# Ledger of designs, part 2: VHH binders against FYVE, RhoGEF and PH domain-containing protein 5 (Fgd5)

Target 1, 194 residues: FYVE, RhoGEF and PH domain-containing protein 5 (Fgd5), of Mus musculus (Mouse) (q80uz0r647to840)
Amino acid sequence: RALVIAQELLSSEKAYVQMLQHLSLDFHGAVLRALENVEQEGREPLAQEELRQGLRELPAICDLHQGILESLEQRLGDCGEGQPQVADIFLAREQEFEHHAAHILQFDRYLGLLAESCLLSPRLATTVREFEQSSQGGGQSMKHRMLRVVQRLFQYQVLLTDYLNNLCPDSAEYDNTQSALTLISKVTDRANES

## First folded at step 5 (VHH; framework vhh_7uia_1)

Design v17 (from u2 with S56D)
Fold by ESMFold2-Fast, scan of step 5:
Structure v17 (fold): chain B 194 residues (1-194), chain A 123 residues (1-123)
Amino acid sequence: as target 1 above (194 residues)
Amino acid sequence: QLQLVETGGGLVKPGGSLRLSCVVSGFTFSRYWMAWVRQAPGKELEWVSSISSGGDYTYYEDSVKGRFTISTDNAKNTLYLQMSSLKPEDTAVYYCARESIYDRTLDEYFDHWGQGTQVTVSS
């Protein structure tokens, strides 16, 4: 049963990485190119630089989760039908999670800067609108799309809790999973700090 | 089997208040993020607010922040949207939606929806 939950963690991580790659490589790149045009038109460079710096954190978040995905594929491949060991994947990345949680806290500010920049650049506004309309169910706001990063932390808590409940309480993996849950809970709280 | 049923919509004057309710059945309510999504006449769907599983964290579209409050009563399997200082721009059909906790694809933000309740803000 634990293995089935670990496989769900892997499958959902793969989908999440695909979403982050879309944000990081497609949307982020297009927004940065549009911002270069605004800068060339002699607009306010300091606000644009703050927005660019914030958006450049998306590739780092993508790299973190790509690493988690690769580690999950390796660990689950190596364990066969035996006891999986996945909790340490999260514990090994404690500092990266803490760094990104602090950045996520700033997303409201970055989204505000993006909205302000769209008022000054029809090209940027078009890029944002086209990205929002690229998904099914009509265009969802960028704020809601960015909530997927926060939602992934909650998904980790649900999945790791289900995983924990299907482990032997006397095992090292049980203890490590409790530590991983503590870490993810702490990071989730930090990401929502006002 | 899975049902989301909204109530509480109606006609209200600008500056007024309404409380929307969404009663859910067929799943463990407290394990899912829940959302309110609206559609104004002639416009596309607009996300309004989300609440985390368990109800500890809330998130709002900027245009409603400070005026709307999302909340849950887990014992009653009910999601609420308390709306205050209503504006004509808030006129829309409001939908209760369940957010998928186990994402498998990029295209599925909400996996179950209610039928909607009409909110009209007019003098």
Scores: ipSAE 0.472, ipTM 0.711, lowest interface PAE 1.9, mean pLDDT 80

Design v18 (from u2 with Y57F)
Fold by ESMFold2-Fast, scan of step 5:
Structure v18 (fold): chain B 194 residues (1-194), chain A 123 residues (1-123)
Amino acid sequence: as target 1 above (194 residues)
Amino acid sequence: QLQLVETGGGLVKPGGSLRLSCVVSGFTFSRYWMAWVRQAPGKELEWVSSISSGGSFTYYEDSVKGRFTISTDNAKNTLYLQMSSLKPEDTAVYYCARESIYDRTLDEYFDHWGQGTQVTVSS
C-alpha cells in the first residue's frame, strides 16, 4: 500500500534529519574548535581550508532535508487516508540534489584529511574521539555517521521503488515517481564516481 | 524468517588472516547496505566496515583500513570480511548486521544482527 510506504518515507526522513542536525551542528563545532586550538599552538594543520570546504556542505544538506521533511509532513497530513502526492517534493529540489551529489565523494576525502590531521595533532585526535564518545555522538565513529549522508540516497531508491510499485500506472503520481526515481538514480550514480 | 548467520571465527596468531562469512535469508539481500560490527572484551560495539546495496562501494573504520576487505556474493546471499595482518586489538566478537535508515544510536542504526563469531588474536 502506497500510503504505508509514504509514511515510512516520512518517519525515516524525520530520523535522518535529527541525525543530520546532530552531525552538522555538533561536529562542526568540535572540529572547528580543534582546528583553532592547533592554530593557536603555532601548528598549521594539513589542508585546513579543504576541511573547512567539506564542512560547509553539511548545513546545505541539512536545509535540503529539512525542506523535504516539512513537505512530507504537509502532504501526508493533508491527504488523510487518500492517495499520497510526494514525488514532486523531490523533483522540486533537483538542483539541490545535483549540487549535493557533487560533494558526496569529497566527504570521504575530507574524512581522510581529518584522519591524517589527527595523526599529526594528538590534541585534534583527542577532541574528535571525545565528540564520538559523547551522548551527542552516540558512540558511533564520525566516518560511520557521515556514511548516512550517502546511504540516504540509496534508501530513497528503495522506498520510491516500493512506492511506485503500489501506485496505479495510469496516475500522475506514478509518472512523477518514475521521474523522481530517475533523478535520485542519476544523483546516486554521480555520488558513486571515483 | 529473517536470519543472519556468521561463520569463520577462530584463534589466530598476530599477523595471521581469517575470512568471516555471513549467510542471510528472509529479505532481498541486494537492496540493503550490510555491515560488520565488533565488540571487544569489556568494550562497547564498534563499527568495522560497510558495503553498499549494490556491492560497489566499501567503507572502513580507520583502524582496519588496508587490512580488512568487505565484499558480497549476491547470488549466494553472503557477506564476507577478509581480515589480514591481524593484531591483538582485533580480538572481538564480530557481528554481521543489516543497516537501518531509522534512529541514531549504534544499536538503532542496524535493524537486524547475527549471533556473532569470536575472533581471538593471541600467541
Scores: ipSAE 0.429, ipTM 0.696, lowest interface PAE 2.5, mean pLDDT 80

Design v19 (from u2 with Y57H)
Fold by ESMFold2-Fast, scan of step 5:
Structure v19 (fold): chain B 194 residues (1-194), chain A 123 residues (1-123)
Amino acid sequence: as target 1 above (194 residues)
Amino acid sequence: QLQLVETGGGLVKPGGSLRLSCVVSGFTFSRYWMAWVRQAPGKELEWVSSISSGGSHTYYEDSVKGRFTISTDNAKNTLYLQMSSLKPEDTAVYYCARESIYDRTLDEYFDHWGQGTQVTVSS
């Protein structure tokens, strides 16, 4: 049933936003502070400003998904056991999704720049290592952790497809969900391009 | 019952090749991202590669790019890791793992693991 799938979309968005908040607090905050300390010490690693600019995208990604979460909570709280209306939440954020996808494509490059900066700053290298070691079991590398952002786009495709298949084909929500799927598919393909 | 069972490990000389297999049961294989994770003696776990649900997209740790290929056979519920140009540094126990994409908890990246298969690269 559509409602059950929409509720799964909400519950998984809550988990995802919590993960993004941890990334923003632990990685963005700690690494940017370490980069500021390197600047205060008079060091300027090559492309440090490019790395800093890329890392500043994490808060914007967090803001995008916080907004989606709040909208999902409102819509599903208001509909009770009625038919959900959630597709336009994604359509309203098309520009943000396009911006998001462009930066995810470059994250591997930002990790390369981070690795170079670590060669010039033992303090920065220690900060990155401590962050990598904070996960349980596998998945400790920054590259694997950042795959979570790509994985969420794939989850949207699966959930929205299941949702679409449980909607009346003559409904406005059906049409809006097809449009949302087209948007998310485009963004996912772009985020995964070389 | 949910199970992941790895096979295909062994002793190989530097420059050699091995194919690891992981047979899964107890869940809808094509709906999950799957991964290979390795652990060298006395070291921590290292993520190696992931494959998206359905097998359309693959991702690799930089140290294995161009040498390793992750793939799936959905009809056989099997995940593969084709390893070529093996180096002594690739010596580790290799684990098949299911990624915690649905119902995930913070900082827990994998929810189910296999028992592991030993890969030794030595002359």
Scores: ipSAE 0.419, ipTM 0.722, lowest interface PAE 2.3, mean pLDDT 80

Design v21 (from u2 with S50T)
Fold by ESMFold2-Fast, scan of step 5:
Formats: structure tokens, sequence, C-alpha cells
Structure v21 (fold): chain B 194 residues (1-194), chain A 123 residues (1-123)
């Protein structure tokens, strides 16, 4: 039972990492290069620095989840049909989750700064539009795509709760999963504070 | 079995207000993130707003922020979009959609859609 839920955590992490790589690698570099032209044309230096720093968090979030994915693949590959041990994967990354929660909270502000920059740069506006139009299913805006980062934290809570409910209460994994849920819940709440 | 039914569209003058409703059946929407998505004549689908499961968090496209309010009534299984200060640019068919949170990639964000309701903003 627990193993099936842990395997669902792995498969959904694979899909999520693929999405983050698309956001980080395809969008990040193009937008930052376009912003260099806007900065040279006399935009406020502090606003541009803030947007640039915010966008640099996407590669770091991608690295965090790539590490989680690799750890899940290793643990579930090695356990066979035995009891999985996955909660400590999240606990080992507590500081990274806490760090990223602050930046996720600022995504709405970063996207607002991006929108303002697009008013000053037709090239940047074209880059953003082309990325948004790459979606086949719904013409997803950058803001809506960024919501996937917040949605993944909610998915973790659902999956870890189901996982916990299928563990022996006397096990170390049960205790570690409760701690992981507390961490993810705190990070999710912080990411959505005004 | 699953059904999303939008109502509340119509013709309104610039600066006017409308309230769109989406009644859902076949699932408990308090367990799902819900969205409004619109399509202007001759244009592609555009995301408008999303509300989290339970209704505690809301998100808006910049062009509608401050003018539109997304909300839910869990007892009535109904999603709302309160629209104010309407502009001609808001003319579109508005769709109620259920966000897919599980096992989706970047290109697949919605798994169920309503039929749409027409909003026309003109003088």
Amino acid sequence: as target 1 above (194 residues)
Amino acid sequence: QLQLVETGGGLVKPGGSLRLSCVVSGFTFSRYWMAWVRQAPGKELEWVSTISSGGSYTYYEDSVKGRFTISTDNAKNTLYLQMSSLKPEDTAVYYCARESIYDRTLDEYFDHWGQGTQVTVSS
C-alpha cells in the first residue's frame, strides 16, 4: 500500500522535474538576456536586479527537485517490494525548502516586474508571449505556469498524508513522515502568505 | 457524470459588472483547484484566475487583478467570478475548468471544462 503511494510520489516527481526544466532552461536564459537590453536603456536598476534575482531561483528550485527525484529513484529501486524509506529525503532538504518558500511567496511580485519590463521591451514581450503560446492545452500564462510550483507543495501534502496513513505507527518512517508533513505544510503556508 | 455549468454571461457596457457562476456536480470541488479561462474572438485560450482547494488562496492574471474576484461556495458546489470595471478587451467566452494537479506535465493543466458563457463588453 505504502509502496504504491511512494511510487506515485516518484512518478509525479518525474513529471514535475520535467516541467521545471522546461521553465528553468527554456525561459530563464532567454528572459535574462532580453532584460540586459532593457537595463541598458535606462530602466530602474533596483527593479531589474530584483527581477533577475527572483528568476535565478528557478534553476535552484529545479536543482532541489532533481535531487529529490534522484533520491526517490535510488530508494525505491533498492527496496524492491519492501518497506520504502522516503521521508528523510525531504527532511534532509529542510533548509532549501525554507529558503525557496520565501522566493515562491514573491513570485507574484516578480511576475509583476516582468510585466512592467515587457511594456518597455518589445523583444522581452515577444519572448514571454512565445513561451506562453508553447502550451497546447490552454494558452497558459507565465503566472499560471508558476502556480505549478505552489501546487506541487499541495500535492506533497496529499501524497505524504496518504503515505503516513499506510505506515506502521511504531516505525521510524511514520515519525519521519509526520516531520516531513509538518515541514511541507509550513513551507506551503509561508509560500502563500501576503 | 462530471458536469460544469456556467451561467451569468451577457452584454454589458464598459465600466459595468457581471457575476459568473459555475455549478459543479459529480465531484467535490473543495478537493480541487478551480479556474476561469477565457477565449476572445479569434484568439487562443487565456487563463484568468485560479482558486485553491478549500478556497484560501486566489491567483489572477495581471490584466484582471483588482477588477475580478474568484470565490467559492462549498455548500452550493459553486464557483464564482465577480467581474467589475469591465473593458471591451474582456469580451470573450468564459470557461469554468478543473485544475489537474496529479501527474500532469506543463502542457496539461485542466482535465474538465464547462460549456462556456459569453461575455460581451460594448457600447
Scores: ipSAE 0.421, ipTM 0.720, lowest interface PAE 2.5, mean pLDDT 80

Design v22 (from u2 with S50Y)
Fold by ESMFold2-Fast, scan of step 5:
Structure v22 (fold): chain B 194 residues (1-194), chain A 123 residues (1-123)
Amino acid sequence: as target 1 above (194 residues)
Amino acid sequence: QLQLVETGGGLVKPGGSLRLSCVVSGFTFSRYWMAWVRQAPGKELEWVSYISSGGSYTYYEDSVKGRFTISTDNAKNTLYLQMSSLKPEDTAVYYCARESIYDRTLDEYFDHWGQGTQVTVSS
């Protein structure tokens, strides 16, 4: 049963990474190009710079989750029908999770700055709309897509809790999963603070 | 069996207020992000608000920000949407929804929905 939950962790991570790649690599570049035109026209440069600072966090978040995905694929491929060993994948990335947590509280602020910038730049508004309407954007708003970044940390808490409850309490994996949950809870508590 | 049951809809004048409630059963409510999603006549589904599983973070569609407040009462397994300064364009069926944790595709954001409650804002 633990294996089934670990396989759901892998499947959902794969879908999440695909979204992050489109958001981080494709959308980020398009928005930066549109913002250069706004700056050349002498519009609100401070708001544009704050938005750019927020968007710079996305590549690091993408790299973190690509690493998790690759590790999950290898680990679950290697275990076959045996006992999965996935908790240390999260523990090995403690510093990256702490880095992610430092920025997650600002996501609502960055979304507000994006909305304000779109009001000042018809070109930026068009770029955002075109990305949202593309197959990669799935027709969903950028705000909705960016909130998935926040939500994924909370999903780990649910998945790892379900995983833990299906492990032998005497196993090393049980102990490692409790440690991983402590790490994720620390990250989500920081993200969940006012 | 999982259930989400919405109540509190009705007819209200522009500028009025309503409080929607969603009572959930069959799952650990406090472990999931919850949402209010609406559908106006002849329109597509539109998300209205999200609340994190801890209840500390709330997010709103720009058109409702400052007018609507999402909250939870974990002891009562209830999600609320307090609506104020209602406008005719808020007329819609409002759905309580649970975020999908086990979805393999980003096309399906919600795995369980209530039956919906009608909100009509009209003079």
Scores: ipSAE 0.424, ipTM 0.702, lowest interface PAE 2.6, mean pLDDT 80

Design v23 (from u2 with S50A)
Fold by ESMFold2-Fast, scan of step 5:
Structure v23 (fold): chain B 194 residues (1-194), chain A 123 residues (1-123)
Amino acid sequence: as target 1 above (194 residues)
Amino acid sequence: QLQLVETGGGLVKPGGSLRLSCVVSGFTFSRYWMAWVRQAPGKELEWVSAISSGGSYTYYEDSVKGRFTISTDNAKNTLYLQMSSLKPEDTAVYYCARESIYDRTLDEYFDHWGQGTQVTVSS
């Protein structure tokens, strides 16, 4: 049943957006404020501007997925018990997905710069450590948390494949879902190019 | 009903190698990202490696990159961690874990864990 799979897409998107909000709006803001305080003290290396640029990508990714979540909520609400239409939500955001795929490749570098900054600032190191320890279930590194962004692309592929397999092959939604899968597959491959 | 069972731990000297295995049952193995997570005595849990659903992409914490290799055998429902150039600081209980990418809970990164296998690196 396509609708059930579309509901799984919605519920998992909601969980993912909550994770991105915690990571980008709460943690990102705290780290940026700490870096501004170091600047005011005349101690900041110029290299930390690259870290700031990388961290600014997190709010943009959060905005993209907030938009997807809102579109999914509206589409599934509007269809009732009928056939869902969700594939074009992804197709409408092709350029945004392509843009973010390129930046995901650089998260390891941004995390390295963050680690260097922590060596120079005990307050920043404390902020990062407190955030890492805020989650129950273990000392997951920022690298593992950032990996959730890549994992979501794979989850889209699994969910959209299951969705496609439960659609009528002669429907417009079937064709649009094949196109969406092609897009997400391309973005996933690009995000993992070395 | 879901089970992850680790084996292959043991005592090894610094610079040595071990291969950990995790046999899974009760779910479609190839649909999930799988991970290895370790815990040294009295320390926090530390993620060490992950493998994508289907096994095409692998990821490592910086402390193990180049020394550990994660892989799967989907026909055997088995996850592996090949460990080389082992260091005393690699001493920990190693857990096989399933990534919770379908979970709705914000703070839960893993939804199922094995019982763990002890790895001790000492002379």
Scores: ipSAE 0.490, ipTM 0.722, lowest interface PAE 1.9, mean pLDDT 80

Design v24 (from u2 with A35S)
Fold by ESMFold2-Fast, scan of step 5:
Structure v24 (fold): chain B 194 residues (1-194), chain A 123 residues (1-123)
Amino acid sequence: as target 1 above (194 residues)
Amino acid sequence: QLQLVETGGGLVKPGGSLRLSCVVSGFTFSRYWMSWVRQAPGKELEWVSSISSGGSYTYYEDSVKGRFTISTDNAKNTLYLQMSSLKPEDTAVYYCARESIYDRTLDEYFDHWGQGTQVTVSS
């Protein structure tokens, strides 16, 4: 039972990492190149340094979750039909989660700066529009796509709670899963501080 | 069966208010983020607002921030969108939608949709 939930955690992490790669590597890189072209040509107002700093946060979040994905693949591959041990994967990354939680609130400012930059640069506006249109399915704005980072924290809470409820209460994995839930809950609350 | 049923649309004058409701069945808000998405005539779908699982946190598209309020009544399994200071630009079919926990493609952001309710803002 627990193994099935751990496998769902792995499958959803694969999907999430693919989404982060699209945002962080494909879109982020295209936006940075468009900003460099505008600055080099001097034809449009230069982008603010705050926008460039915000753009650097996405690759770091991607790296965090690529690491989690790789660890989950290894643990679930190695355990076979035995009891999975996945909670320490999250606990080992406590500092990274706390760091990113502090910066998630800046996504509204990042998106506001991006929108402002698009008004000043037709090239950047075209890049953002083309990325949004690449989804084909309609009107998911960059803001809504960025909310996926916050949503993943809530998904972790649901999955880890289901996982916990299918573990032996006397096991080390049960204790570690409670600790992981406490960490993710704290990070989620911090990411959404008013 | 999973169902999302919307009500509350109608014709309203600019500056007016309207409340949309979406009754859900077959799942609970404690496990899923919920959203409102709209489509104006001849336009693509536009995300409007989302509420986190359990209802603790809310998020808005910039054009509606400060004018719209998303909320849930967990006991009634009902999602709301309170709209105020309505503008002609808000004219659209409004859909409630459940956000996917698991995505295989970027286009699978929402896995279940309501039928839509028409909101018309005209002078």
Scores: ipSAE 0.458, ipTM 0.714, lowest interface PAE 2.3, mean pLDDT 80

Design v25 (from u2 with A35H)
Fold by ESMFold2-Fast, scan of step 5:
Structure v25 (fold): chain B 194 residues (1-194), chain A 123 residues (1-123)
Amino acid sequence: as target 1 above (194 residues)
Amino acid sequence: QLQLVETGGGLVKPGGSLRLSCVVSGFTFSRYWMHWVRQAPGKELEWVSSISSGGSYTYYEDSVKGRFTISTDNAKNTLYLQMSSLKPEDTAVYYCARESIYDRTLDEYFDHWGQGTQVTVSS
């Protein structure tokens, strides 16, 4: 039933937000501090500033999903055993999804700049390696970790499709879920353009 | 019963090629992202490649990009890794792994693993 699927969306969103908070707070903060130490030795090149700006998008993505999580908690708490209404949570955040899709395309470039910076700074290289080693599963790269953001868009498509298939076709929620799927599909395609 | 079975490993010389296969059963293959990960002797687990649900998008670790190709055959419930221009540093046990959509802990990247297949690149 639709409610069960909506509850799975909530549970998986909670886990995803916890992962994003770890990535944003621990990785982003550690890399920024390491870059500041490198900058103390002289003139700051544009490439380091580009990397710094790109990494600041992680907190914004975290804020987006924190908002989705809070809205899901509210909606599912309010509906009890009734029919949930969750599709408009995504529709209300269309502009944020569009913004982040554009930045996801640049993560490969930012990771390339990070790798280049690591060749010039043993401290930065150690920071990145230590973060990678601290994850469950051991040696998962930063590229693989960033793919979690893209992977979540595909998980939304699967969950919302299962949800749609359990809704009354003449309901407003059915129509809104089709619109939400269209939005997430568009964002997913944009995030993967080269 | 959920199962992943890897095959296709073996001994090859540097510059050689191998095709790994992972046959899955017990779930709807096209609903999940699928991954190849490897572990060299005495080293940590390393992510190699991923393919999105439905097979539209592929992703690679930089060390294998341009040399390895991940693909799926949904009709055969099979994940593939075509490996070319193999190097001694590619020597490892290769595992296929599935993402978990419905698990409450997305802290883990992989929820189900196969038994692995050994790839040895040596002269």
Scores: ipSAE 0.497, ipTM 0.741, lowest interface PAE 2.0, mean pLDDT 80

Design v26 (from u2 with E61A)
Fold by ESMFold2-Fast, scan of step 5:
Structure v26 (fold): chain B 194 residues (1-194), chain A 123 residues (1-123)
Amino acid sequence: as target 1 above (194 residues)
Amino acid sequence: QLQLVETGGGLVKPGGSLRLSCVVSGFTFSRYWMAWVRQAPGKELEWVSSISSGGSYTYYADSVKGRFTISTDNAKNTLYLQMSSLKPEDTAVYYCARESIYDRTLDEYFDHWGQGTQVTVSS
């Protein structure tokens, strides 16, 4: 039932955090180093700083989801075969979700700035291409990978809706799950609006 | 069992239109993100478009933006790709794919694929 769905939320969060770690810890540093050379050779410092600011948000997004993962592991480890209590994990992070929604809205611009920088720097273009080719995900672009951040919000909606449908309507967890769904829907709508 | 079956491919002239359909079975369609991915002769796979499980959010590759429209009909468990202003470079085998809720790695975005449908754009 509900526990099975909560275990699916945990498993998918673990996979998602692994993807975010690749983006924020492995790719981010390499791109920033490549941008130093682009800055010296022609790109405007303001546009490069805007791109750097956007990329700096990836570690914070990773930290948010690593916290969610750790909380899910703790809660589901502790409950055994009992009823899980997971909705407040999302509610406790409302401000972080609201903050990241604003940055997700700018991802198309950050990707545009990255693409422009690649035209000026063969090193940066190689770094991006190597990252895109590091997985065999059907030749998916960096843009598609970053859209996974928005896709995770929709996956939360699917999983939390299934979870809600398997809870007692009179429970505190039911009420908290409705509140969590409202939060995630609001963040997703905000992230997807121009 | 779980199946994704594409139809609607064919030969079309440049500037023409074509609608691809993908009928899915064996899973709850409205709970998964769906995508179209293509492979041109002698080239690697190229992601074309994705649509959210609720159908409200769509994403497109820059090469097709403004020309292609992805949509779903949950009652029919069918994914569509409406292609307009077709160009010779759109010639490819088009695959319907289900995005995994559980990403094992970055190279496992899609856990199930259809057999593909050939789209040829030429005079």
Scores: ipSAE 0.000, ipTM 0.188, lowest interface PAE 14.6, mean pLDDT 75

Design v27 (from u2 with S100T)
Fold by ESMFold2-Fast, scan of step 5:
Structure v27 (fold): chain B 194 residues (1-194), chain A 123 residues (1-123)
Amino acid sequence: as target 1 above (194 residues)
Amino acid sequence: QLQLVETGGGLVKPGGSLRLSCVVSGFTFSRYWMAWVRQAPGKELEWVSSISSGGSYTYYEDSVKGRFTISTDNAKNTLYLQMSSLKPEDTAVYYCARETIYDRTLDEYFDHWGQGTQVTVSS
């Protein structure tokens, strides 16, 4: 039963990483290139530098979850039909989660700066519109896509709680899962402080 | 069978208020993020607002921020959208939707939808 829940965690992490890769590799890179073209034309407001700094956090979030995905694939492949051991994957990344929680909190501000920059740059506005209308985006706004990052933390809480409830209370995995839940809960609260 | 049923749509004048309700059944309401999504005539679907599982955190599209309030009543398994200072641009069919627990496709953000309720804002 616990294994089934751990496999659900793996399959959902794979889907989430694919979404983050689209956001980070396709959109982020295109936006930075468009901002460089505006600067070469002599526009260069201070708000664009702040936006550029904020957007550089997206690849780091992608890297965090790519690492989690790879660890989940290896761990669940190795256990076969045995008892899964997945809680320490999250605990090993405590500092990264805490760092990214602070940046997630600032996404609304970054999106506001992006909207202001689009008013000054038709090229940037076209890049954002094309991304929003892409098939991978399903026509959803950038703001709603960013909520997926927050929503993933809530999904972790649901999945890890279900996982915990199917573990032997005397096991090390049970104790580690409680610690992982405490970490994710703290990070979720931090990401939503406003 | 899982169901989402919206009510509360209607015809209102600009500056008016309206409250939409969505009663859900067939799943544990508090485990899911819920959303309101609208579609204006001839336009694409537009996300309006989301509320976190349990109801503690709310999020809004910029055009409705300060005018609309999303909330839940977990005891009634009901999602609400309180709309104030309505504008002609808010005219649309409004859908309540359940956000995907896990995204098995790159282009699917919601896995279940209500039937929709029409909101018309005109003088």
Scores: ipSAE 0.463, ipTM 0.714, lowest interface PAE 2.1, mean pLDDT 81

Design v28 (from u2 with S100G)
Fold by ESMFold2-Fast, scan of step 5:
Structure v28 (fold): chain B 194 residues (1-194), chain A 123 residues (1-123)
Amino acid sequence: as target 1 above (194 residues)
Amino acid sequence: QLQLVETGGGLVKPGGSLRLSCVVSGFTFSRYWMAWVRQAPGKELEWVSSISSGGSYTYYEDSVKGRFTISTDNAKNTLYLQMSSLKPEDTAVYYCAREGIYDRTLDEYFDHWGQGTQVTVSS
């Protein structure tokens, strides 16, 4: 049923937001502080400013998904065992998704700058290493952890497709879900352009 | 019933090439992201490369970018890693792994792994 799939979307969004909070709030703050120390040591600041700018966009991604999570909790709490309406949650955030797609296009460049900065700062290198080792799993790379942001867009496509296939074709929710899938697909494609 | 089986490892000289293969069974291959993960002697697991569900997008760890190519053949249910310009530091056991699509795998990067295949770069 559609409701079961919508509940899975909610539960997976909770896990994703938790991961983003660690990445955005805990790691971002530590890296920015370490970068400030490198600048104060008289290193070339131009590449570090670009990296700093990129890292500042992580909190915005976290805020977007916190908003999606809160909206999903509200909608699914209110509908009880009835038909959910969740597709417009994504449609309302079209511009934010487009912005994040643009940020992800710079992902490899920002990580390259981070790797270069680590060669200049033992403190920054330690901070990055500590983050990479902060949880057990199949991958520990900061790059692979950031890649989870891209992977979530693919997970949305799978979940929304399964959701769509369990909706009445004559419903407004069916039409809105098709629009949401088109949006997420477009954003996913844009995030992988270069 | 879910299986990932790697082949193609071996001994190769620096600058050489190898192609690793991973044959999968027991799931709909095109619905999952797939990855290659390696472990060098005495080191922790290191993510190498991922390919998106359906095979349209590829991603690489910086140390292998430009030298390795990940690809899929959906008709053969097979994931590949074409390795070129191999270096001694590429010596590791290489694992094929499946990335999840739901909550149960979001905090765990991979839910299923192959047995691994040894790659040794030395001359």
Scores: ipSAE 0.468, ipTM 0.709, lowest interface PAE 2.0, mean pLDDT 80

